VHH binders against c4kar8. Designs and how they scored, part 65

Target 1, 263 residues: c4kar8
Amino acid sequence: MAELSTPSPASPAPLDGGRGDELEKFTLRGARQILQLLQDLITHRGLITAHTGGGHSFMTAVLKVDEERGRVVLDPSPDPQANRRALAAPRLTCVTQLDGIRIQFPLVGLGEGQDKGRPALFAPLPAEMLRLQRREFYRLQVPLAHELSCLLKAEDLARKPVEVSARVIDIGAGGVAVVVPTGAAEFVIGGTLPACRLALPDGEPIELDLEVRNLNRQTQRNGTEQLRVGLRFAALPRAADTRIQRYIFKTERALNAKARGGL
Key: E = the ipSAE of ESMFold2; O = the ipSAE of OpenDDE; V2 = 0.75 times the mean of E and O plus 0.25 times the DockQ between their complexes.

## First folded at step 3 (VHH)

Design c41 (framework vhh_7n9e_1; at its last look DockQ between E and O 0.36; V2 from the best seeds 0.00; counts 0 for: pae E 12.1 > 2, unsure alone 63.4 < 65)
Fold by ESMFold2, look of step 5:
Structure c41 (fold): chain B 263 residues (1-263), chain A 126 residues (1-126)
Amino acid sequence: as target 1 above (263 residues)
Amino acid sequence: DVQLVESGGGLVQAGGSLRLSCAASGFTFSSYAMYWGRQAPGKGREWVSGISGSGGSTAYASSVKGRFTISRDNAKNTLYLQMNNLKPEDTALYYCARELSEYWYDEGTAEYFQHWGQGTQVTVSS
């Protein structure tokens, strides 16, 4: 059966954890590197999603870098409310993509003014910029039909060891996100879960060490409380890494084929 | 509203000790994992230590393991960080924080700033 689809554009969201240990190796902190990357964004006219918090964002661009004042100049939003939110925010999280490379950076101390007689937003140069290849930041949303699970070796509220079978909701090169019922176990950001078992559809489960990177309490539509746990892979053997990448590629290809299987 | 108030910082000589406190209000303290972070001038924020809601599980950054001890008193709604054998590189603004809630994203959004304390300064001299 054929369908006609016009999907709505989606704004890029910040990567989970931001400046966590898994992203540190992709973080630029050198002044020369930061200036060059900002200039590349200007040259390529990269569109930037600036997140102001509370689920709010606006589209912008870097208009220029004022090296003498140590500031970056941004295009203001035509929506005055978006500009007010940006100016009130303690920081902006800017997200963009340049030729398959994800770029993310914070701006702090945003102010308003004029550039050559036009309204503009100004901020000090960012102290850091995140620069990722597509495969390093891509997170595959796991189809429910695959029933991917991860057996977590954690502790319950009574400090007793417990094994929790958690459903995997997304997976990428560097980790997984899982959901568990609230109260099934205690988790601590930075904590290590040794000898967990990731069950992929083909083959035996993979034994791997996981590190807790983020926790998010969620209420489902039926009122059930769940905990979303972001987990980083510790150093994987090459065979495990290959199996995970193969699963991601195969699943992505299958999902893309279904999207094309129409008109 | 959620409030976190740090105290106990100060100036100490290398090798010395300090104990930081974080007074929590506006939420059910025992239901949340808590952590300490720090930020040296001109550096990014660094996660230091975390503790589960019950206090039964702890975790530490490699830079402080064996020297720092996190604890909590759920009856007093207070989080602690015992810092021993302090080094000059431990000089930073120390802040406590609570884990995320369902409707908040803590990656630099203004609405999530209330889940962080204002910090207490620790300065370690050679």
Scores: ipSAE 0.000, ipTM 0.376, lowest interface PAE 12.1, mean pLDDT 78
Fold by OpenDDE, second read of step 4:
Structure c41 (fold): chain B 263 residues (1-263), chain A 126 residues (1-126)
Amino acid sequence: as target 1 above (263 residues)
Amino acid sequence: DVQLVESGGGLVQAGGSLRLSCAASGFTFSSYAMYWGRQAPGKGREWVSGISGSGGSTAYASSVKGRFTISRDNAKNTLYLQMNNLKPEDTALYYCARELSEYWYDEGTAEYFQHWGQGTQVTVSS
């Protein structure tokens, strides 16, 4: 009797600019990959939002990966109630970001104990980690001090042409991500924004066509909602491409120098 | 909780037409862009069409452009997809989706892509 392995329901693929990328493409299941990613989180001191269900969460971090015991060590919450909820939860959903890439992974079988005399939470290594690298190209997180902006030509809620100055939060060879106030303009994934202007620090704005690839609503700490818009360069002149690449390289070098303690 | 329920799928002959509906609840429908996607057997999910919150802006995959029309009734919290001149290659499970939140976590569920409905099957016979 051949057990017909019921095909696991295909996880819904996100809509990203007309490409239905399968969630599977973003899921890491390899033990080495998982360990490496967890180690990277440790190295970068990545803060993790741990969701315990019921709308509750707490901030944590991966403190250690214990490969011998096959477990991850987490920083407990300073709130005892949060820790109780975490321990009572059948599943902890951890959400974080590394290098601008969203990472999500489940932890099950959470326990409490001591690590080197300090309170800690323990869980078996995750069986899978979701790394949402949707981008074809590396994107540099733009330093706030650079004040990159993109003038978007879009339509407002009344379908009137509007120009929106949007802050650029990341940039790569393939496009930019910008933030706009909610309601400033309407966007749709797959839509084209013609004759936009990207402002770089090194000269005149670059005129380019942009394609909306992603829309994400963000709530700021102050409760203000913003829209993050992922945009692809639909038509980029060669000269503009060169300028963008130059900016990215220069900025990366500067950031790396700073990280190394260089002024 | 965000809920999306697709309907209107079925069996149709090539050259025929269908109208899909997606009933939305659990959020301010008019504030969000909505989308149709589809998944053919043995293939990945593909984007089909999108519409802005007000309905003022629309987008289509090249494969369906000129044949499909996306629309919405914000008073009814319903998204539509009019599909004309259907082809066998349009055979798929059709999903509606909402634009994503930064929160991977909606109302206690940690599913990043939970804003997909269950889908409605469209089968186009030759």
Scores: ipSAE 0.260, ipTM 0.684, lowest interface PAE 1.8, mean pLDDT 84
Fold by ESMFold2-Fast, scan of step 3:
Parts: structure tokens; sequence; C-alpha cells
Structure c41 (fold): chain B 263 residues (1-263), chain A 126 residues (1-126)
């Protein structure tokens, strides 16, 4: 039997629950920790991918924790069929990310009803939550002040080679996410962008090949459209891998220090 | 109101060829990358091929690379998949999709795509 590859660091694809004991050290089982983590997801408005099985999923969010009734309140899908699949599923696997850390938890016994007159989904509080901080799953949210960029080699709308400077919004051991103005270049999931150049604060830009893994169109509050592109590192020289890891660790330490001493 | 209508499926012997079409409406077709996915009996949906809005860039799953060719006609709002040297394991419902990914997904997952069409059945006999 062939085993599936490990999900990318920012992937919402669920980790195999059958990986068993190796994930136990990252599993929260205390009622207090579970309640706090769910509340953190509410506070940060964390977007959750809920997997219903059979390759189906929908986007949701925790709207409320009802401690008195021992349940979570979830935002239903605008697609009625997705909600029907969720209600029929014996289990939901919920996947999200908070501060670069992958969070995954099961929900069993989903029901529907209303919360304050609006449609809602309800489920008992999870007995466990996975909070996974590992090198391969971690994504650093890049501070705007760093002005981190990647020069992408792509094609424009006229099928001509073009170079676009894209702002890096997150970075991990396996890749980066960038934003590009709509119309600056064309992308296709699975496509390769050769000889791109990642600019880190220290030293020369790193030349690397990138594979397009996901594409999200976003309309900003000012009406401007942009494209978020998820990119996987196809291969890295050891020296480049070391520089990327050093940037991630240094920035994470600085952000943690700022959080502890921030006003 | 996005509408995608697939056609061109059918029954074919191993080694044969089929050409699938997808007629798109309700959006600016040339502004979107378009994709073909498939779902084999008892399995989840998997990505097969993609093409950029202008048609300048294409991508293929390793299982079909060299055998399938994706193309588009933006004047006709139509997406195509030319399938050559078909194998029994290519038997599946084939779906046309406009990208609407919110997240990073692994190869072979259906969640890369939304606004799927009804699908067209391809059956390859040995």
Amino acid sequence: as target 1 above (263 residues)
Amino acid sequence: DVQLVESGGGLVQAGGSLRLSCAASGFTFSSYAMYWGRQAPGKGREWVSGISGSGGSTAYASSVKGRFTISRDNAKNTLYLQMNNLKPEDTALYYCARELSEYWYDEGTAEYFQHWGQGTQVTVSS
C-alpha cells in the first residue's frame, strides 16, 4: 500500500488521525486548554476548513463556545448541499492555522438550528485538539516592515515572459505565499516558475524553482483585487535552506520577544 | 452565476482517444485558469490538468503527462481535453472546474476547485 505524502506547512488537508502516538505530545486534552484555544480562534476570526469525508469540505468558523451546554457554534456554509453533507457525516475534521501553528480537531454529532435568529451548526466540544508546531508545518507570517519580496518569472496575459516582484506574506520550510496585483501575470496550479529570486534581508537573493500549489483571488476593502499565490520550493541548495531557516527563526524570536515586552 | 457544461465522454477501448469539451458561461472566461478533474468509482476527486487564462501555461498530473493535452478557445468560452493512449485506470467522471481555492491542497484533492460542472463519463475497456 502506497503512503500519501506529508501535507505542506500551510495545507488545510487533514493529518492522518491514525498516525497515533507520535502526535500525542502535540494533543491538547485539558478542558481549559481546549476552551482557550477555541476562544483564540474566535478572537482571531480563524477560518476553518471542515472536512466531511469523501473528498468534501467547506469553510466555517467558530462563532461561539456555549460552555453551559458543552457545545461549539459554527458558521454554516452558504451552500445548502455542503451543510447536508456535514450533518450526514459521522465526523468532521476541522483544520485551521493560528500564528503559524497548525490546529486540527474532530467534531462528532453535528446538528443544525439557530443562534440569535440566524442559521447555525452545533457540535459537542471536542475532547481533544491537535496543536502542531513542527519545522515542516510551521509558517511564519512575514511582518510588513520586512518588505520581503520574491521576483517571479511567469507569463503575462499576452503569453510573454514577465518578471513580477511579489510581496511575501508567509514563509516556511517548504515554500512561500505571495500576493500579486490582478493582471500582472498568469498562474496555473501545478505549474513551475523557474529561476525565481527570493530576497532576504541578509545577503544576495536566493535563486530557486517554485511550483504553484494554490491560488486565491481577494478583493481588498478598498475594492482593489489581488491574487494570493501559494508556492512550493521544488528544490533548495543546502546553503539556501539554511538562510531561509535562519530568517524564520530570527524573525520568530524577535516577534516572541516583542509580544512579551510589547505595550 | 457560473455555468460549466462538459461533453465528449463515452466508451472506448484501451489505447483509444477521446476529446472532452467544457462550455463556460457566467464569468469572464479568459480571466480564469481552468481545470479538468476526475473521480474514479469509490475514490475522491483528483486533479488532472490545468491551463492559464491566456493558454500560455499548462500543467498535468504525472499519471497523464504526455498522453493528455489541455487547451482552450477564449473566443468560444470553451475548454478542451484531448486524451490519447487511454488506459483502464483513466475510467472516471471528468469534471471541468474554475479555480476557487481558499487554501493549499495536496495533489489529487478535489478542494483545489469549485464551480464543478455535472461531469462527463469516460469508460475505458481492456
Scores: ipSAE 0.353, ipTM 0.755, lowest interface PAE 2.9, mean pLDDT 80
ESMFold2 (binder alone), look of step 5: mean pLDDT 80; pTM 0.816
OpenDDE, look of step 5: ipSAE 0.016; ipTM 0.311

Design c42 (framework vhh_7n9e_1; at its last look DockQ between E and O 0.04; V2 from the best seeds 0.00; counts 0 for: pae E 13.4 > 2, placed apart)
Fold by ESMFold2-Fast, scan of step 3:
Structure c42 (fold): chain B 263 residues (1-263), chain A 126 residues (1-126)
Amino acid sequence: as target 1 above (263 residues)
Amino acid sequence: DVQLVESGGGLVQAGGSLRLSCAASGFTFSSYAMYWGRQAPGKGREWVSGISGSGGSTAYASSVKGRFTISRDNAKNTLYLQMNNLKPEDTALYYCARELSSSWYDEGYAEYFQHWGQGTQVTVSS
């Protein structure tokens, strides 16, 4: 049995549908399926990260689908330089999530113009879209009311041990994303944070080792900067995995019931 | 503006060593994790190594662990990569980056290095 190489923890390459048969079963090529998925992104006001190559990306959203002209209309970046890079790119790789499901699709032949008198970007409808319904790719957005936290054991800028209680903003089978005040601790992609403690609503905190997978600095509307840290579960005891999955499923069920009539 | 200038590449025989340097300017160097990445012609970009702002934590790709050592000199705003026991498959353009840019939160993929330098070419002959 051939063992697949584990991708580098900080590999800069985006997930590609061209990774053979492994992703084929998650690739949508039907025109009706593609149109429905794009419409779902509009309905849920899904934010899209559009990768333009060369280490550049910008935040966008699907504004509408123009079926008559066979194109999608995107919200341009407020940064004119990002829009110039996008227009010069031979391909955009668009990445988003819908109900915790990872969605990725290419856009080729980007143009600019106006929609209802406002600047807009236009591209032909994608011929394919990835919709990854794998347990590993599912991320539950954690309700603020749950006050889910993870006590991180890290180092500060002076190489002194620090413990940081970080708010968990999303959680999946493979890890969590947390928010940390800028400067509270140092992180390095690929580094390990040992013996962290994940607090779920029921039971004792779960002790686990976390691997730093990504970092994203965000400026909030009040001007305060926060760091979003993506953390992979290095290994989970079976009991911990069961508790995390139980939390995810119960929370999803409760959110779905609330959306359908406040149950 | 953030500026990163890589140097130290060259042609070397398999089993040889090279030390790469990256001179950084335009930001508070000690406040950022720094990274080395590489790209061979016809291949995607690959993360190689990372080091925290203070130098207290390091990380390495499996392909280079035990052979490469990342370090930094915050007083000189310089990042280093000591490369030992070089292999032909290490042939690539090497670049340094300040904190990787990624839209991927955890699934084993990071999309980009935030790279502002020209890179330095490493060629390993058999």
Scores: ipSAE 0.423, ipTM 0.775, lowest interface PAE 2.2, mean pLDDT 80
Fold by ESMFold2, look of step 5:
Structure c42 (fold): chain B 263 residues (1-263), chain A 126 residues (1-126)
Amino acid sequence: as target 1 above (263 residues)
Amino acid sequence: DVQLVESGGGLVQAGGSLRLSCAASGFTFSSYAMYWGRQAPGKGREWVSGISGSGGSTAYASSVKGRFTISRDNAKNTLYLQMNNLKPEDTALYYCARELSSSWYDEGYAEYFQHWGQGTQVTVSS
């Protein structure tokens, strides 16, 4: 049941007292709306990132909804430590996308058990779900074959410069998320990484200033831990923005064409 | 500015009861899940209880289930923890916390980015 200690924030982010009000209009609280949205996630086999706190998360999915008992059934992690952290967490913050719409919901009261003889995680149905139908929240999941990378100009524990080549796992209008091996560098929430280089498939890398917005530990299928780093574009030249938007557009079109006509 | 202020702690005999309050300001209280945590001397932070923004879902750590009740009054912007049948091992600094909003470009680390109050001390004599 032991969990790794959470790193202390090195600097506070500005307080966002108004952002809760902005999200209320996208919050679903009706039971039928919530059940339908959960069923849509099941039907589309949506992958969900479940945040357990302390900088930890794992991948899961909603396997079914048990209306009679008022519960959702989740796929357990293959990592036993991730499951123990989830069961000990005050809540599980679930984040996913469905058809380009960001979906987020809390699960409180997570328990373990069996479903049809197989291990499963259970929680009461969420009383609320966030469905963000706004383009500024969109993140393209980068196809592995593209091997998008970002060279990060970071620091080690001794404040000495290090360069880290990080794989880009998603990209949007305002930033990227990358993965790095744990321990590759010291990242500070709110810190800036100047003159990083984002490599897109179609040309020379783009020089970008990046701000660290979040850190999340991910456990891969083989048990290896990686650090997911959420990065905001702090100074984005207009030409760079155009290239990023074009990459997103072309990739979306290619993925849609594969889904429609590739069989 | 987000502000959380805990109150209601004190010295109580084992088997007794206390009710903690957390006054919230600087944000739309009803839009956020809230929770209680505690920290005993020389120990790490321990999650105690959580409640959804509407109050429709609650959860408790195994160590307090059946003895503690979390509740909220969204009209008063106040979170509560009713603590019954207190034990010496419940001695700790108790604090409330708010969930974080999602970023427009990223998922947050809820526990890592949560806002915490300064706490209220609960001491349970043997």
Scores: ipSAE 0.000, ipTM 0.165, lowest interface PAE 13.4, mean pLDDT 77
Fold by OpenDDE, look of step 5:
Structure c42 (fold): chain B 263 residues (1-263), chain A 126 residues (1-126)
Amino acid sequence: as target 1 above (263 residues)
Amino acid sequence: DVQLVESGGGLVQAGGSLRLSCAASGFTFSSYAMYWGRQAPGKGREWVSGISGSGGSTAYASSVKGRFTISRDNAKNTLYLQMNNLKPEDTALYYCARELSSSWYDEGYAEYFQHWGQGTQVTVSS
C-alpha cells in the first residue's frame, strides 16, 4: 500500500510591499493596532499556520508580545526540522483567523531562545498585518454536492463574446467566488460582467450584473491551472437577495446539523 | 524571475500630461491582466486602472476616468498609462502590478495582484 504522500500545500506568497490597492484597506500599519491584534490572538488562543516557504509550514501560536523589546514570542514546532526551516527562512508568513476574519502577517528575523525556561521563537513585531475584513457579508462555502454555477458573460482572448459556466465556490450577500478554466475568458479587476446568471437550487437562475473584484490563478494538485474570480453583485434585485439569503441560511443549517451528527 | 520596471514619471504642472511605461519580463505578458496603482504620500495604495491580457477590457477608478488611458503592447511586453489633465491630487508613486498566481488553493482567501517594480514618482504642481 504505497502511502500516497499528500503533496504538501504550497506556501502562500509572502505579503510583500506590492500588495494590491484593495488589500491596503485591510492592512494595519499602526503600532497600536498591530499590538492590539496580536494581543487578541493571544487572548483567543488563535492557532497560526506559519509558512516557511517551499511548501512547508507548521502550527504555532503567539505566546507573548514583548512591547519593551518590540518582539513577538511564538510557540515552536514539536518538529525540530520545522523549526530549522523557520529559522533559515528569510521570511515567515503567518496565517490565522480571528472571529472568522483571516489575518496574515510576515515575520522577519526569526530567532530561537527561551521564554520562562521554555523553548520559544522570537521575531521583531510585524510592520504590517493584513486583516481581511473584506467580507461585509458572511460567505458560505458552497458544498460540492450543490453544484452551484454562474453563467458569466465575458470576452475571450480574441475579444469575442463568450458565455462561461463557472462553478461557485462561495456565496454571500455581496457576491460570489467562482472558478473558471484558465483561458476560457478574459477578466480585469474593476470590470463589469453584464446580465450574468446565477443558478440556485430553488428555481430559475437569477440574472444579475457582476463586478470583478479579484483574480487569482491557482495551480491545482493535479497540475491544472484554474482562475478564481471574486465577483460582487453590482445590482441585485430585492427578490434575488431574498433567494440568496434563503439559500445561505438553509445550507448553513444543514451543514451545522450534519456536523452535530444528525444526518 | 518576474520583473516589472516602471518609468515615465516626473514633475508636471496641473493640466499637463504624462505617459507612464511598465516594462515586463519573466512571464508570458499577454496571458496576464495588468494594473496600475498609486500611493500618495501618507495614504494607502489605490487602484487606478486595469487591462486584460489581450487589451480588450479596461477598467478605471472613478477618480481618473476620462483622464487616464491604460494600454499595452504585448509585442514589447510593455504596459502604458496615458495621464491627461493631471491634478495635484494625482501626485503619487505609480506602480504596475500583475495578476497574481498561486500554487495553493485557499477557499477563504482571495488575492488580487502582485507588484514587482519600484514605481515611478509623479508630481503635479499646482
Scores: ipSAE 0.294, ipTM 0.725, lowest interface PAE 1.5, mean pLDDT 84
OpenDDE, second read of step 4: ipSAE 0.221; ipTM 0.675
ESMFold2 (binder alone), look of step 5: mean pLDDT 81; pTM 0.826

Design c43 (framework vhh_7n9e_1)
Fold by ESMFold2-Fast, scan of step 3:
Structure c43 (fold): chain B 263 residues (1-263), chain A 126 residues (1-126)
Amino acid sequence: as target 1 above (263 residues)
Amino acid sequence: DVQLVESGGGLVQAGGSLRLSCAASGFTFSSYAMYWGRQAPGKGREWVSGISGSGGSTAYASSVKGRFTISRDNAKNTLYLQMNNLKPEDTALYYCARELSSSWYDEGTAEYFDYWGQGTQVTVSS
């Protein structure tokens, strides 16, 4: 959807590639495993967020895997500037999700070409792919129709307390990502927001403390900036954890049922 | 062009103090949270401290809390890190960074910024 819509659910952000052995156990390096995973992304029409650095990213997809030439073929962006940024980048960090599993991989040495007469981007097959099957890293993209919100207790640009109703764009076992207009409040990574209220469709808002884990500024098509804030749940009561997991499962089931029946 | 230039590093004895500065240009400094990170020889980058755009909110890594103080002067477009009671394990390249994390649910934050400087070396002798 377009420029005048409320902020879209954002695609997952990249994980820190500098984490050593913690992520190594989830890293695939076998050529056959990499080829199979890329083919699975093609089969399931997986949308990929490709990060080019400097806060820039674009949506792409794997169109083809050329095993003989050791290359992957990607769908170029309709935005020529995004394609120029990608071609100039030393590395493209690709992030996607397949059946609730986070998948991330680097592409190096992007070039332009054609696939069956249509413009395409190509790169050598990645030497590694992250397949992160940890429940705490699973993120449900919250349907816009659910109007899921979180009331944040933060500070404004004048150092005064402010309450901001933030739209929840994704949710997992360990936290939520929310969007706020740039300038509505200030956040600092590592800071704690006490007594925030997460509104789920069934029941009273859940009161909880949130820790700021990441920040990403996004410029919308209308020129307005929004701030994406990643928030971790500080110790959740079992009842709250159960309600959040129930919401995630119910929503996944409904989305899967619609996808199977509604093509 | 966004630029971040660190200064103030050097050699200091254990128990000593240093004040680092980061001069920012090419963007509206007061609109961005700013951070200090460090990288020790043979180790990965680690987050040290952060400060909101107004300076009203700060956060610190457990290893430096109580010893380091982050501050900013928005009129001068400058970020500071006051380091007290320095320890040999504080030896590292220190760099400042502008907010723009693309990472969700990360325990480490030093890699999650869109711009950072080339750094200033801090060496603490035993």
Scores: ipSAE 0.000, ipTM 0.346, lowest interface PAE 11.6, mean pLDDT 78

